# Ledger of designs, part 17: miniprotein binders against Primase homolog protein

Target 1, 337 residues: Primase homolog protein, of Arabidopsis thaliana (Mouse-ear cress) (f4i6e6)
Amino acid sequence: MSENVPDHQSTNGFSSSDFFVPEEEAGKKVVLSKLVTLMRKLSEQGIDAQNCPPGVRSCLICPKCEVGDSGEKSLTLYIYPDGSSAKWTCRRKCGLKGVLQVDGKLVSKDPIGKVERKITVESIKLEPLCDEIQDFFAARAISGKTLERNRVMQKRIDDEIVIAFTYWQRGELVSCKYRSLTKKFVQERNTRKILYGLDDIEETSEIIIVEGEPDKLAMEEAGFFNCVSVPDGAPETVSSKEIPSESKDTAFKYIWNCNDYLKKASRIVIATDGDGPGQALAEELARRLGKERCWLVKWPKKSEDEHFKDANEVLMSKGPHLLKEAILNAEPYPLKS
Below, E stands for the ipSAE of ESMFold2; O stands for the ipSAE of OpenDDE; V2 stands for 0.75 times the mean of E and O plus 0.25 times the DockQ between their complexes.

## First folded at step 11 (miniprotein)

Design a24 (from a23 with Y38W; at its last read DockQ between E and O 0.18; V2 from the best seeds 0.00; counts 0 for: placed apart)
Fold by OpenDDE base, fold request of step 14:
Structure a24 (fold): chain B 337 residues (1-337), chain A 96 residues (1-96)
Amino acid sequence: as target 1 above (337 residues)
Amino acid sequence: SPELKQEIDELKKKVRKLLKEAYRLWDKARELGDPELWQEAWRLMKKILKLKQEVKELEQLAENGDTEELKEAIEELEQKVEELKSEAEELEEKLS
């Protein structure tokens, strides 16, 4: 009587742990996306939260108190760990309080009137350009004369030298944009957003709008002084919505802030990047400025299948004469999308 | 060696002098507004900016590199300095 020992089929227990890993990673990506959006919306309220970890109470300078009382970090900010919301309160007499939801309405009893911080060259510690930064621009066919006229400066941030694009309005320093040699951009915190080169267009009937600060400098090498660049770069896509009211058009607040200059122009040449984002920027600018006043630059061919991307690439590859020709050959902006 | 470091320091002085000349010639070509002279001055400027970068890379190599490879690389860059001086002199004649 041979007892058949039953073969214990080893049930390969699929560990339930492997199914939770994809949902946790997806959940982390969603939280990160919410945090990025929340950080942007906090910056839109004049609250720089870049160095504020979620789930921790951070102390910041109060944007409402900065106008009067020195350097005290009186604003308490709390970002929820899920990125769903942030709340702030000033501990000083200004009483500044707000709640921001990532997907919701700003529940602020006090609209943080973004107190535009006044800055000077000295207050933000700008320096004259070193030879290394001059050579960086020379490698882009941008001269020392163009850098000097446009007040391109440098700043030391930690152990790095960064390029400082200074934004002026009526001879006052309004903002600054920093560019690392590694192409990282940072805007000066709590400053007014305007066009780069705004003073050059104060009394001009014709204006050129480019995407980048280097393209504004390249336009000057081509003999165009009536050129400005946008502070925030291109949007990823054209909005399917109507143009927001001024109070809601936060992404294009620099257009509203420059409206007194832009309304004087009879002709506006749009010379944004030739890529999808640059085309989206061109459409969003043309819709706000009036398409009937707008002209569109088509960048010349680089090869049979490729066009130059921007004004600075044309300058470096073909010189100032061909850049000038490309601007003179601008076509009327398409009225029908 | 201390000798190779001195040769690199002399090469850096030659390149800095040549780069100052390239800036002067390029500014003069820009002021004249001639497209061909601008392109010639710009070609020279790009070559000299590249040479400046090659000398910086050679300085980094000198901390850890072979002594013979470093000597050959110094000699090649010295020849390139003399070629680019001759190109700068020819451009100065066209700009005068």
Scores: ipSAE 0.800, ipTM 0.923, lowest interface PAE 0.6, mean pLDDT 87
Fold by ESMFold2, look of step 11:
Structure a24 (fold): chain B 337 residues (1-337), chain A 96 residues (1-96)
Amino acid sequence: as target 1 above (337 residues)
Amino acid sequence: SPELKQEIDELKKKVRKLLKEAYRLWDKARELGDPELWQEAWRLMKKILKLKQEVKELEQLAENGDTEELKEAIEELEQKVEELKSEAEELEEKLS
């Protein structure tokens, strides 16, 4: 559906262009030139149109789906006979579609349509935690009861076991983030980006935002259940630009997806990592959430010239009571950027 | 050697049982809310997890054949199991 294109619902953004049309032979050369240009631009999009005549719908293997065992030609391509444009749509769930103008830019490439992918514990093959993973968390001072409460699971990928952090909204599985024991992360594709632990802040006036899932789990060991973690990594530095509009704020999409939960909070405690990226994340969050309702946690020193990096490290070194003290001592977030 | 493999398997079972006990004691310390007991239970848990890793490393070395040093290492880890069992018993008395 053309609903995914810019504000012009029935058009693909091509502005008026008056071409002087020469005699018949010059017109044929112009059309051929346009078709060659379209074929080149389609190839740049991964679409091989060598055997796709203009004026008819052609079925191709979708370059995004590239499913190994299907081989299905799920991509429909149409090249307009005058050489002005081409359009394509994948009938599978990948949501690939677009329009390409010979004289213009790509009008729409939406790898995800308006429908997000639905997943279940069963459909993505999640398993209950084995002893090895439970022991891994115990080494980080995270109890089995906390793991159960947060429905932390595992997945077998090519005979490797990875941790599965399950993301839930109103009781339904929305996404899942995998972590190998060597700190490699991958997230389920084409799922809604939300905060980890979102259901824990549904009706709370105070929330705590940490950077990683282990830190959310560590906060529970300290008695704080009104805590969420961000699904993405921290930026390296604070952006000097104005906050993007919701539709353009891709790096912080999870903030906008969870706005109904976040807008209710009167106090937001930001407890991101104590390094440069963690401080940049804190600023980016505070800018979007409203610094006037934000507090900042400063992790204590662990030695003469070193500081604790995150909540889990404090838990492992100082125990749950001292982690609790660090959170209770959060200071008002500086209002000056 | 099949004999060393069997000894290592029995050691692994002993460590697993001790670890289950450590989980139980740690849960009790968490329920009590006592910071000193929590830290004591957590330290015991870490020692047992380290012992588990040492047994796993020993198992890998035993795949390359038997040595007198491997037999001595097994005995050292067996002694460590008994020491940690005593620590767990002392902790349980404190949690009672």
Scores: ipSAE 0.685, ipTM 0.893, lowest interface PAE 1.2, mean pLDDT 82
ESMFold2 (binder alone), look of step 11: mean pLDDT 86; pTM 0.848
OpenDDE base, look of step 11: ipSAE 0.740; ipTM 0.900
ESMFold2, look of step 12: ipSAE 0.659; ipTM 0.881
ESMFold2 (binder alone), look of step 12: mean pLDDT 86; pTM 0.852
OpenDDE base, look of step 12: ipSAE 0.740; ipTM 0.900
ESMFold2, fold request of step 14: ipSAE 0.580, 0.645, 0.665; ipTM 0.855, 0.879, 0.884
ESMFold2 (binder alone), fold request of step 14: mean pLDDT 86, 86, 86; pTM 0.849, 0.851, 0.848
OpenDDE base, fold request of step 14: ipSAE 0.795, 0.772; ipTM 0.921, 0.914
ESMFold2, last read: ipSAE 0.608, 0.651, 0.573; ipTM 0.864, 0.879, 0.844
ESMFold2 (binder alone), last read: mean pLDDT 85, 86, 86; pTM 0.847, 0.846, 0.849
OpenDDE base, last read: ipSAE 0.799, 0.781, 0.779; ipTM 0.922, 0.916, 0.916

Design a25 (from a23 with P35W K56R E59R Q60K; at its last look DockQ between E and O 0.14; V2 from the best seeds 0.00; counts 0 for: placed apart)
Fold by ESMFold2, look of step 11:
Structure a25 (fold): chain B 337 residues (1-337), chain A 96 residues (1-96)
Amino acid sequence: as target 1 above (337 residues)
Amino acid sequence: SPELKQEIDELKKKVRKLLKEAYRLWDKARELGDWELYQEAWRLMKKILKLKQEVRELRKLAENGDTEELKEAIEELEQKVEELKSEAEELEEKLS
């Protein structure tokens, strides 16, 4: 690790204390420090080097080629014994390779952190829905036919079953978001961020945007199939800054990724949650999409002091016809916020 | 008690069968476009789902042994099954 040089004094006679660490021991501490730094930087790049000794070629599962059942260790990693650098190469079609210097920046033809992972229903081990999850959705007024149409699935994680909301683009599985029955969310890592239900809006001039996947499903119970939900949570507040460029707009990358679908719309109905974060999400969406083509849904009153929070809550309380009415009564989005 | 656990398991099967009937009625109401019957079917289904949860909780209690309260609860839930079965039959007549 780090050098430690003690100070020594003697009671008889004056002599210089030994403050020097032998050069071999100092060299070992420097190399160990560099190796720790390399392993941390490799971890930041998605390479788990904990069991990869320096000076030998280690074979790992390639993070870009990683599919559920392949199991092949196609990524080779070499950590130089002096701790100065590490390099890796994948031998499969993906061609992933890179070099990392302990004191420098990453040099990579195809950096691991920017590679979108390809997935399939089989590779991420999705299962058809069981009765318990169908009952769970039925309690929310979402029918089995709606679940089947949206290819809602499940996944077994340890001894727990979670809901799997599958994200598709042009007929191919692109990503998946998991929801536990205790409302905890996890998304498949390193997958493209797109809107949920994206293929349902490809051929439409009117689009409805809701906040959560259950709200997209609720819209279908009311007869609206031209609906998508956002893959991420709502922001707390609206940003005071101007809209970032595409390359910097990480929080709303799904809007840019889905531009080919969204640009076709002449009318966009924003039906996000009725709370503060949902209103902030509506503003962030409208700013990017063009407020002149946006309409805003205001959910009906639940009581004197409270409005329904979202589409699914309206469906559960008032039924599909009143949910439909709330959507049809959307008002033009305010041009100044 | 294995006897009471088996009675609860039979009750679970009855509730599942009733729930499947409610699902069919709910789908039928949707196909007909009768939104009042759609809501009636869904409200019936919610009652059955609540009954399913009550049976599940009762099954958990049976793991800790038999009580007189357990036996009384089984009988009460069986009566609820018959009441909801009658509601389902009435709803099916409305949908015919």
Scores: ipSAE 0.599, ipTM 0.864, lowest interface PAE 1.5, mean pLDDT 83
Fold by OpenDDE base, look of step 11:
Structure a25 (fold): chain B 337 residues (1-337), chain A 96 residues (1-96)
Amino acid sequence: as target 1 above (337 residues)
Amino acid sequence: SPELKQEIDELKKKVRKLLKEAYRLWDKARELGDWELYQEAWRLMKKILKLKQEVRELRKLAENGDTEELKEAIEELEQKVEELKSEAEELEEKLS
């Protein structure tokens, strides 16, 4: 009785399940990559979208409204679920509206951030200087050549001619500051704040910083082309607070905007006004720029009991040679406050 | 008077010519590095700039002003133009 042992053919069923890398996972990775790129590009526009889910309308603080402590989330943001684009609108009077494409340029009718309005000489209607404005500067010992090199222009505003101090960066017009003959100042709205004369310091290791645009022009009359002025003038007092982070240092945003120029300087001569506000500005500049790189100008005596106020007053009263001497005699900035 | 307006317009031309000369002298003193002559040239230029303003004001007054007062004011400003020309000539001699 021969027992037939049945051959159990073990069918090794290779489960074909491992070859389906689901097209859905590849699709999800592509969408995630687009969303990351989109969020970065939104952040570059001053929109924090990190907590904004795709396909949902998120309400954010409007970066254009700058309505302070009210905390009102007036900006509606929508990110498309595919990560291809985002759109936003502000419900307030600022009218802020834009579209961002991942692969495209920002198609914003209203740029969200205080998108630094691109301006040109023509777009802001600047004119060459008339004789009256040239005479005004001549009475300050500033030549037509210095005015021309510094691109000092004029603008008609209503029935008045105002002086236009043009602010340039890499040969592009970035901002403009208007001065009336009555000493009223107005800055061109929604423009980048930079130092006046910024292109003159692009390749310089030594920089002179003055308070006013006329003082920058006076420094050129003394033979200094490496001079810049501050756009916002002097603070009334030195802050008792630590230096704010770049994002919080709104009053000195012009320093941060010029950091690529100012970081190259080995020596910085501070030649602000000799008054209390000018001294406060000098300290706030030196704190931000590094006191170890800074030098302080002391204005010469005007009388026994009085000093000259600024570079332009020295130029007018004594001439360019004594202005030059005052700059050459700058002392190391005091490290101890 | 139309005549007084013409005299003021001629005075304005004399002052513009003199101011252009004072600018030239001021630039020349700067180029030479003569800071004494530079200060003299700039003082002269300030006097001429003041005179230019006085002529501009007189031209406005000529619309509604007294005719005799306007004549006297024109004559005074003409004398001041000749004085400032002499100061400019003396400065040119020092810069030569």
Scores: ipSAE 0.432, ipTM 0.759, lowest interface PAE 1.5, mean pLDDT 85
ESMFold2 (binder alone), look of step 11: mean pLDDT 86; pTM 0.852

Design q21a (at its last look DockQ between E and O 0.12; V2 from the best seeds 0.00; counts 0 for: pae E 3.0 > 1.5, pTM E .758 < .8, placed apart)
Fold by ESMFold2, look of step 11:
Structure q21a (fold): chain B 337 residues (1-337), chain A 102 residues (1-102)
Amino acid sequence: as target 1 above (337 residues)
Amino acid sequence: SDELKKEVRKLLKEVYRLWDEARELGDPELYQEAWRLMKAILKLKQLAKEGSPEELEQAIETLAEKVSELLDEAQELGNEELAQKASDLAEKIRNLIEKAEQ
């Protein structure tokens, strides 16, 4: 597809006639430009219209519906041939409907912009681990078998290799969190926030919650596979307010998203970091999950006045046996904060 | 050099295998000794790139110490297969140390 572009390669004197385009050809270029713009805007809204011709009703998989194993194409898309607008309607229970103007704002009762992206290992270009990253984890006492079991991967960004912690639910990739070797973090945008290792707690009555992905991996080295980590950082302090409703609890949305897994647990061992923010995270988790079924890990001392910070540090310094003991000796969570 | 890096990688693969075997046996002390040996080799690799002669000498001494500790633990367990694997690994590491000192 071509665009109207002023002619910049002229050796003769320039006149306005050099930019003249016949009215018919100018109109065709304007329509083509509008169609390209509509396709881009539809893609930004989560509607893949690459194979959807204008003037014809197209059926697509709805980005909002709970897509079952059938792969049903319940979303109807129509792109007006003049490039002025596009409209869509889902024929299923979600009720997704909208109109997009090429020159205007999205007109929709249920804007697609809130729809979470669907990703795959291939679509976000994840790679198997290289030796450098395997050695990085070995220095932290994390084995290759643990990395493989948790499908830890990597990604190349601007000639840098970053660790990719992959988040799965029932065998499907839901999100990914990247970590550079210099401990910088980035989350895949517009993906559902869930617990790391969620599939490992589906069938268990006891679960362990740690703060970071390396701590989940460290727990496996100590023989604990029923462990998850939180996708976000710890709060600085505990909120004095009542627990927000689901729609307002954005910082702990992953708890609500994973409630069906968490509500089945009879015993929840909270093993967050031993610093102030980690203790605040423990309190926020426990009050949402029910303190009566929560136990709290106290990390062992490094010295007279200092404690180990987290599970991976215990593993690295004292081995899997002491880490296992710390978990088994968790105490009932205090009922008063 | 590229040749030293290749030799260190071969040794790391052997230690990874030994570390996995120690985990499957469920023996905490053997697991810890294998991991400490792996750390010593990884540290030697880092210092070969960036370290001073003094740091390299200390890393070599640490590596020799960790090999001896692994051999002692394997002998105490009475596991002939592990003791032989540890002995073979120790000879490879001693050869590496002798090449690095030449």
Scores: ipSAE 0.369, ipTM 0.777, lowest interface PAE 3.0, mean pLDDT 81
Fold by OpenDDE base, look of step 11:
Structure q21a (fold): chain B 337 residues (1-337), chain A 102 residues (1-102)
Amino acid sequence: as target 1 above (337 residues)
Amino acid sequence: SDELKKEVRKLLKEVYRLWDEARELGDPELYQEAWRLMKAILKLKQLAKEGSPEELEQAIETLAEKVSELLDEAQELGNEELAQKASDLAEKIRNLIEKAEQ
């Protein structure tokens, strides 16, 4: 009785799971590379897409609307999931639209390349100051001579006369900021953002930076011609983020646009408003300009419990001498936050 | 009246010159008096458009006071030229009062 022992053929089941198809990883790397390139090209268009996930409609501040204080995210951006292209549209009156292909030409009907509109005094219909606007500045201790030297003009918009702060670079009119008597500000559309008074700091070793155009004029009444003001005012708070790259630093694009002037300065006196926004602006300026070159103005006391807010308030209340003293008594900017 | 508005505009141009001169001298007290005078004439110019007769009269009196304070400060500094300009302005303001009462 020969017991035939059955040969158990052990079927080694090769688990087919270990085919990591190297094509999927290669595909993901290609998409990532396209997305990085697309993000760079969007940034070159003044579109910060860094926090915009592909395949989702993101809402951003429109780089053409230049709606300062409203923070309105009117630009819709869509990045394709494959990184091949992006499209944007502003929902506001500026109508900004574009398509960017990663490998293609920018097909923008409106080149977001802000064709910096060349403007002249005549092209934007600026007028010499009327007596009413001169009186408005006199009520701020700002002379007709200071207004004339700084090329402060007016414009008629409908039936309203607005103040026109003219922004010059190398003797050319670059931009204009309009101020109503009701304190509404409007920047001239599609113009280059620069500092107000930029030509006064050409090759200057010491620069004063103030917040408002009236404060720049007040500094001149105190005998300081080396003063500039910022076009966009103060941010509400200091950014907890690192300083963006030049292409991403859209809020401070005016600093980058003036960098060749600001590099020549050995000393920068920051004389922004004494309030929370002005302090936030001071920190954001000092971070970009180099804190080691910066000095900070402390506004003098108005009362026991209050300080003056700005250079123009000091001028109006105490005169040019106390304003001059406050600037001369500027302290080194705090290196440690 | 349109005549009052014209006289106030002439006075304002003279006050601007006094304020410019006071600023150029760089004296703190003189600057403050010239600045008070500038505020007074700007207020008078506003009231000459929209103010009551009583508000106009009080604004002219306030302007006369501020010219006198500037005159005193110019005299204390020994600035005879500025003192003379302030005195001449004070006389023009007196003549403006007499015209506003008519």
Scores: ipSAE 0.335, ipTM 0.720, lowest interface PAE 1.9, mean pLDDT 83
ESMFold2 (binder alone), look of step 11: mean pLDDT 75; pTM 0.696

## First folded at step 12 (miniprotein)

Design a27 (from a24 with N64K T67P; at its last look DockQ between E and O 0.21; V2 from the best seeds 0.00; counts 0 for: placed apart)
Fold by OpenDDE base, look of step 12:
Structure a27 (fold): chain B 337 residues (1-337), chain A 96 residues (1-96)
Amino acid sequence: as target 1 above (337 residues)
Amino acid sequence: SPELKQEIDELKKKVRKLLKEAYRLWDKARELGDPELWQEAWRLMKKILKLKQEVKELEQLAEKGDPEELKEAIEELEQKVEELKSEAEELEEKLS
């Protein structure tokens, strides 16, 4: 009598634990990303919101009221908890009011004119020039004396040393333009756009305008201290449009910001690059400054078929005397385009 | 070799001294405002800046290069240092 031992089939139920990635964590990451973007956009409006928690009304210094009295926190800022938007209102007579959407246009009835950030040499961590940067300029025929007079400095950014072209107005540091050794340019954010070397033309009736900061330095090696350079390089082409009003002329805002200096000039020598962009810049400058006051530099021949590109190339190739001659031989700017 | 590294470090010191002299002479030529003296000082400056670069390139190669080729390259650059010192002395006489 064979006893049938019943095989207990143990059904191992594999519990499929559905990994519910909580929808809450994805939601929190999206809100955080929006908040970071919103904080950046508020900073672009001159509103420091770094210590402003979402869903709370924070009191801040009003960027429009700072023009006068004691550091009263008259601006009320509210950031929405979802990071989608922020709203602000000044309680003072300036009435500053705005709404910022993270994904939308600034719905400000009062455009907060981008508050120009005040900077100092110390606040932007500028350093004296190292030997490597001095040698970089010496290789361009620009002396240590010219670098020192123009307050050319350096900045360490991460592991790189960059050249710092400092922009001054009435002895105050207004802006800075950084140049890497790889020829990448970066301007200091939310600073006033002015001409490079602006203080050198405060008392001059004759001015020279060049394209680059190195060309301004090259002009000084030629004995011209009345030289300025443009902060934002040449436009690709001349605009077929009429000259915009001051409020719309955003690309040439640096001209308007320097108008008190430029209006005193009886003679303006334009010494931009010899290339198509430099010629376009020359025309756009001459149109704004008045062509009747303008003179145009023609760069000397390098070869039978080539001209020198800029003031620094002339200096490096032929020396300060030929650069001086090229500036002295400037022709009246053509009145008809 | 530790010896070749020391020779490169000595060469770098010689070139740094020569470059300081070239700056002095070029500043003096610029202050005088003579076109020919400026061009001579500028030619010398360019040669010494090139030599400074050649020594930096040699220093980078010294970790991987053949010791005999490195020694020959050091000797050639030392000869260029002495030639450029003589050119600097001649320019100093013209600037005096």
Scores: ipSAE 0.738, ipTM 0.900, lowest interface PAE 0.6, mean pLDDT 87
Fold by ESMFold2, look of step 12:
Structure a27 (fold): chain B 337 residues (1-337), chain A 96 residues (1-96)
Amino acid sequence: as target 1 above (337 residues)
Amino acid sequence: SPELKQEIDELKKKVRKLLKEAYRLWDKARELGDPELWQEAWRLMKKILKLKQEVKELEQLAEKGDPEELKEAIEELEQKVEELKSEAEELEEKLS
């Protein structure tokens, strides 16, 4: 519904230097676009604004106090009718409050850390895959059976349909990462950071860690279902510092969140991308997980001067058999950096 | 022209039917585990997906394009459909 994406917008509203613009119609379109943007941003903060009209105060369950308080609706949300901002305040002792401006940064006075939002397929409006997205994956050599098994879905954001990579833990939806067909990414805010495909490694002694969700899907085409991908991007370089404590290791929070799954593995195959950032990710993972139980995949040559970058590229070029061989030929992770 | 639009709609249906067949053949090749048949099935899938995109682009030009150029383009894409249909039939025989 954000039909007003002007290339020439200089402010969020009326300007005294604007001549010959139909003020009423332009203002109405701008307000409607702002309201759609506010609703999306509120959802990213864990605030369910689906039934919250602008111009009135709505009472909601506070995401920080949540279900443990027997359903009290302690959060007050107000969306300004001009679409410029929304504000919320919890009247309980948790102190949650904030202001969200449509064309500015979030101004939140959270008392401690960020509250994890709970989501469902319905609450974030996920849809079954359409033919276009299934065809997109087929062009990447990823079958419909693999898509169904991983519950890959879609979502309409504005006028665009995006791929929805759904993150599950013990059968419950935990988070979701969206990808446009033009490779732009957005993740559901304030959701727990976990590995993609986590339930596939719950009771396995060997696991495979890849960098991206398409690589996890590609691994399944090669017959490896005990595979997960990381939710975040790769670092550009390896940190020269010691491994931070859990409270400070924000970039690798998903490792700590998934420790109960990872600690059981006797063999961890690291199959991150073959470029510099992918190698840095492999090192950061291996030193946290214990290099003594890690193996490293070296992707085969693409040409005399180039190697394949990732699992999906190998699958697309050489098929599932050669991808499987690359994984089986993983070498022990170097103990010296 | 409503006649040309109907021809494009029929072409889209032919391509979707062919694509459904390609998905089925690719599933069979995946189950067999034969690397050469897998590659052949997937290459056929990619050709049909490219044809699907070409039909979509033709449909977008139908509102602005020269009718004679549109007729020629439709005929060229119909020829590609028949060629790929023959490839699918050959592949199916290999998978039996």
Scores: ipSAE 0.655, ipTM 0.881, lowest interface PAE 1.3, mean pLDDT 83
ESMFold2 (binder alone), look of step 12: mean pLDDT 86; pTM 0.854

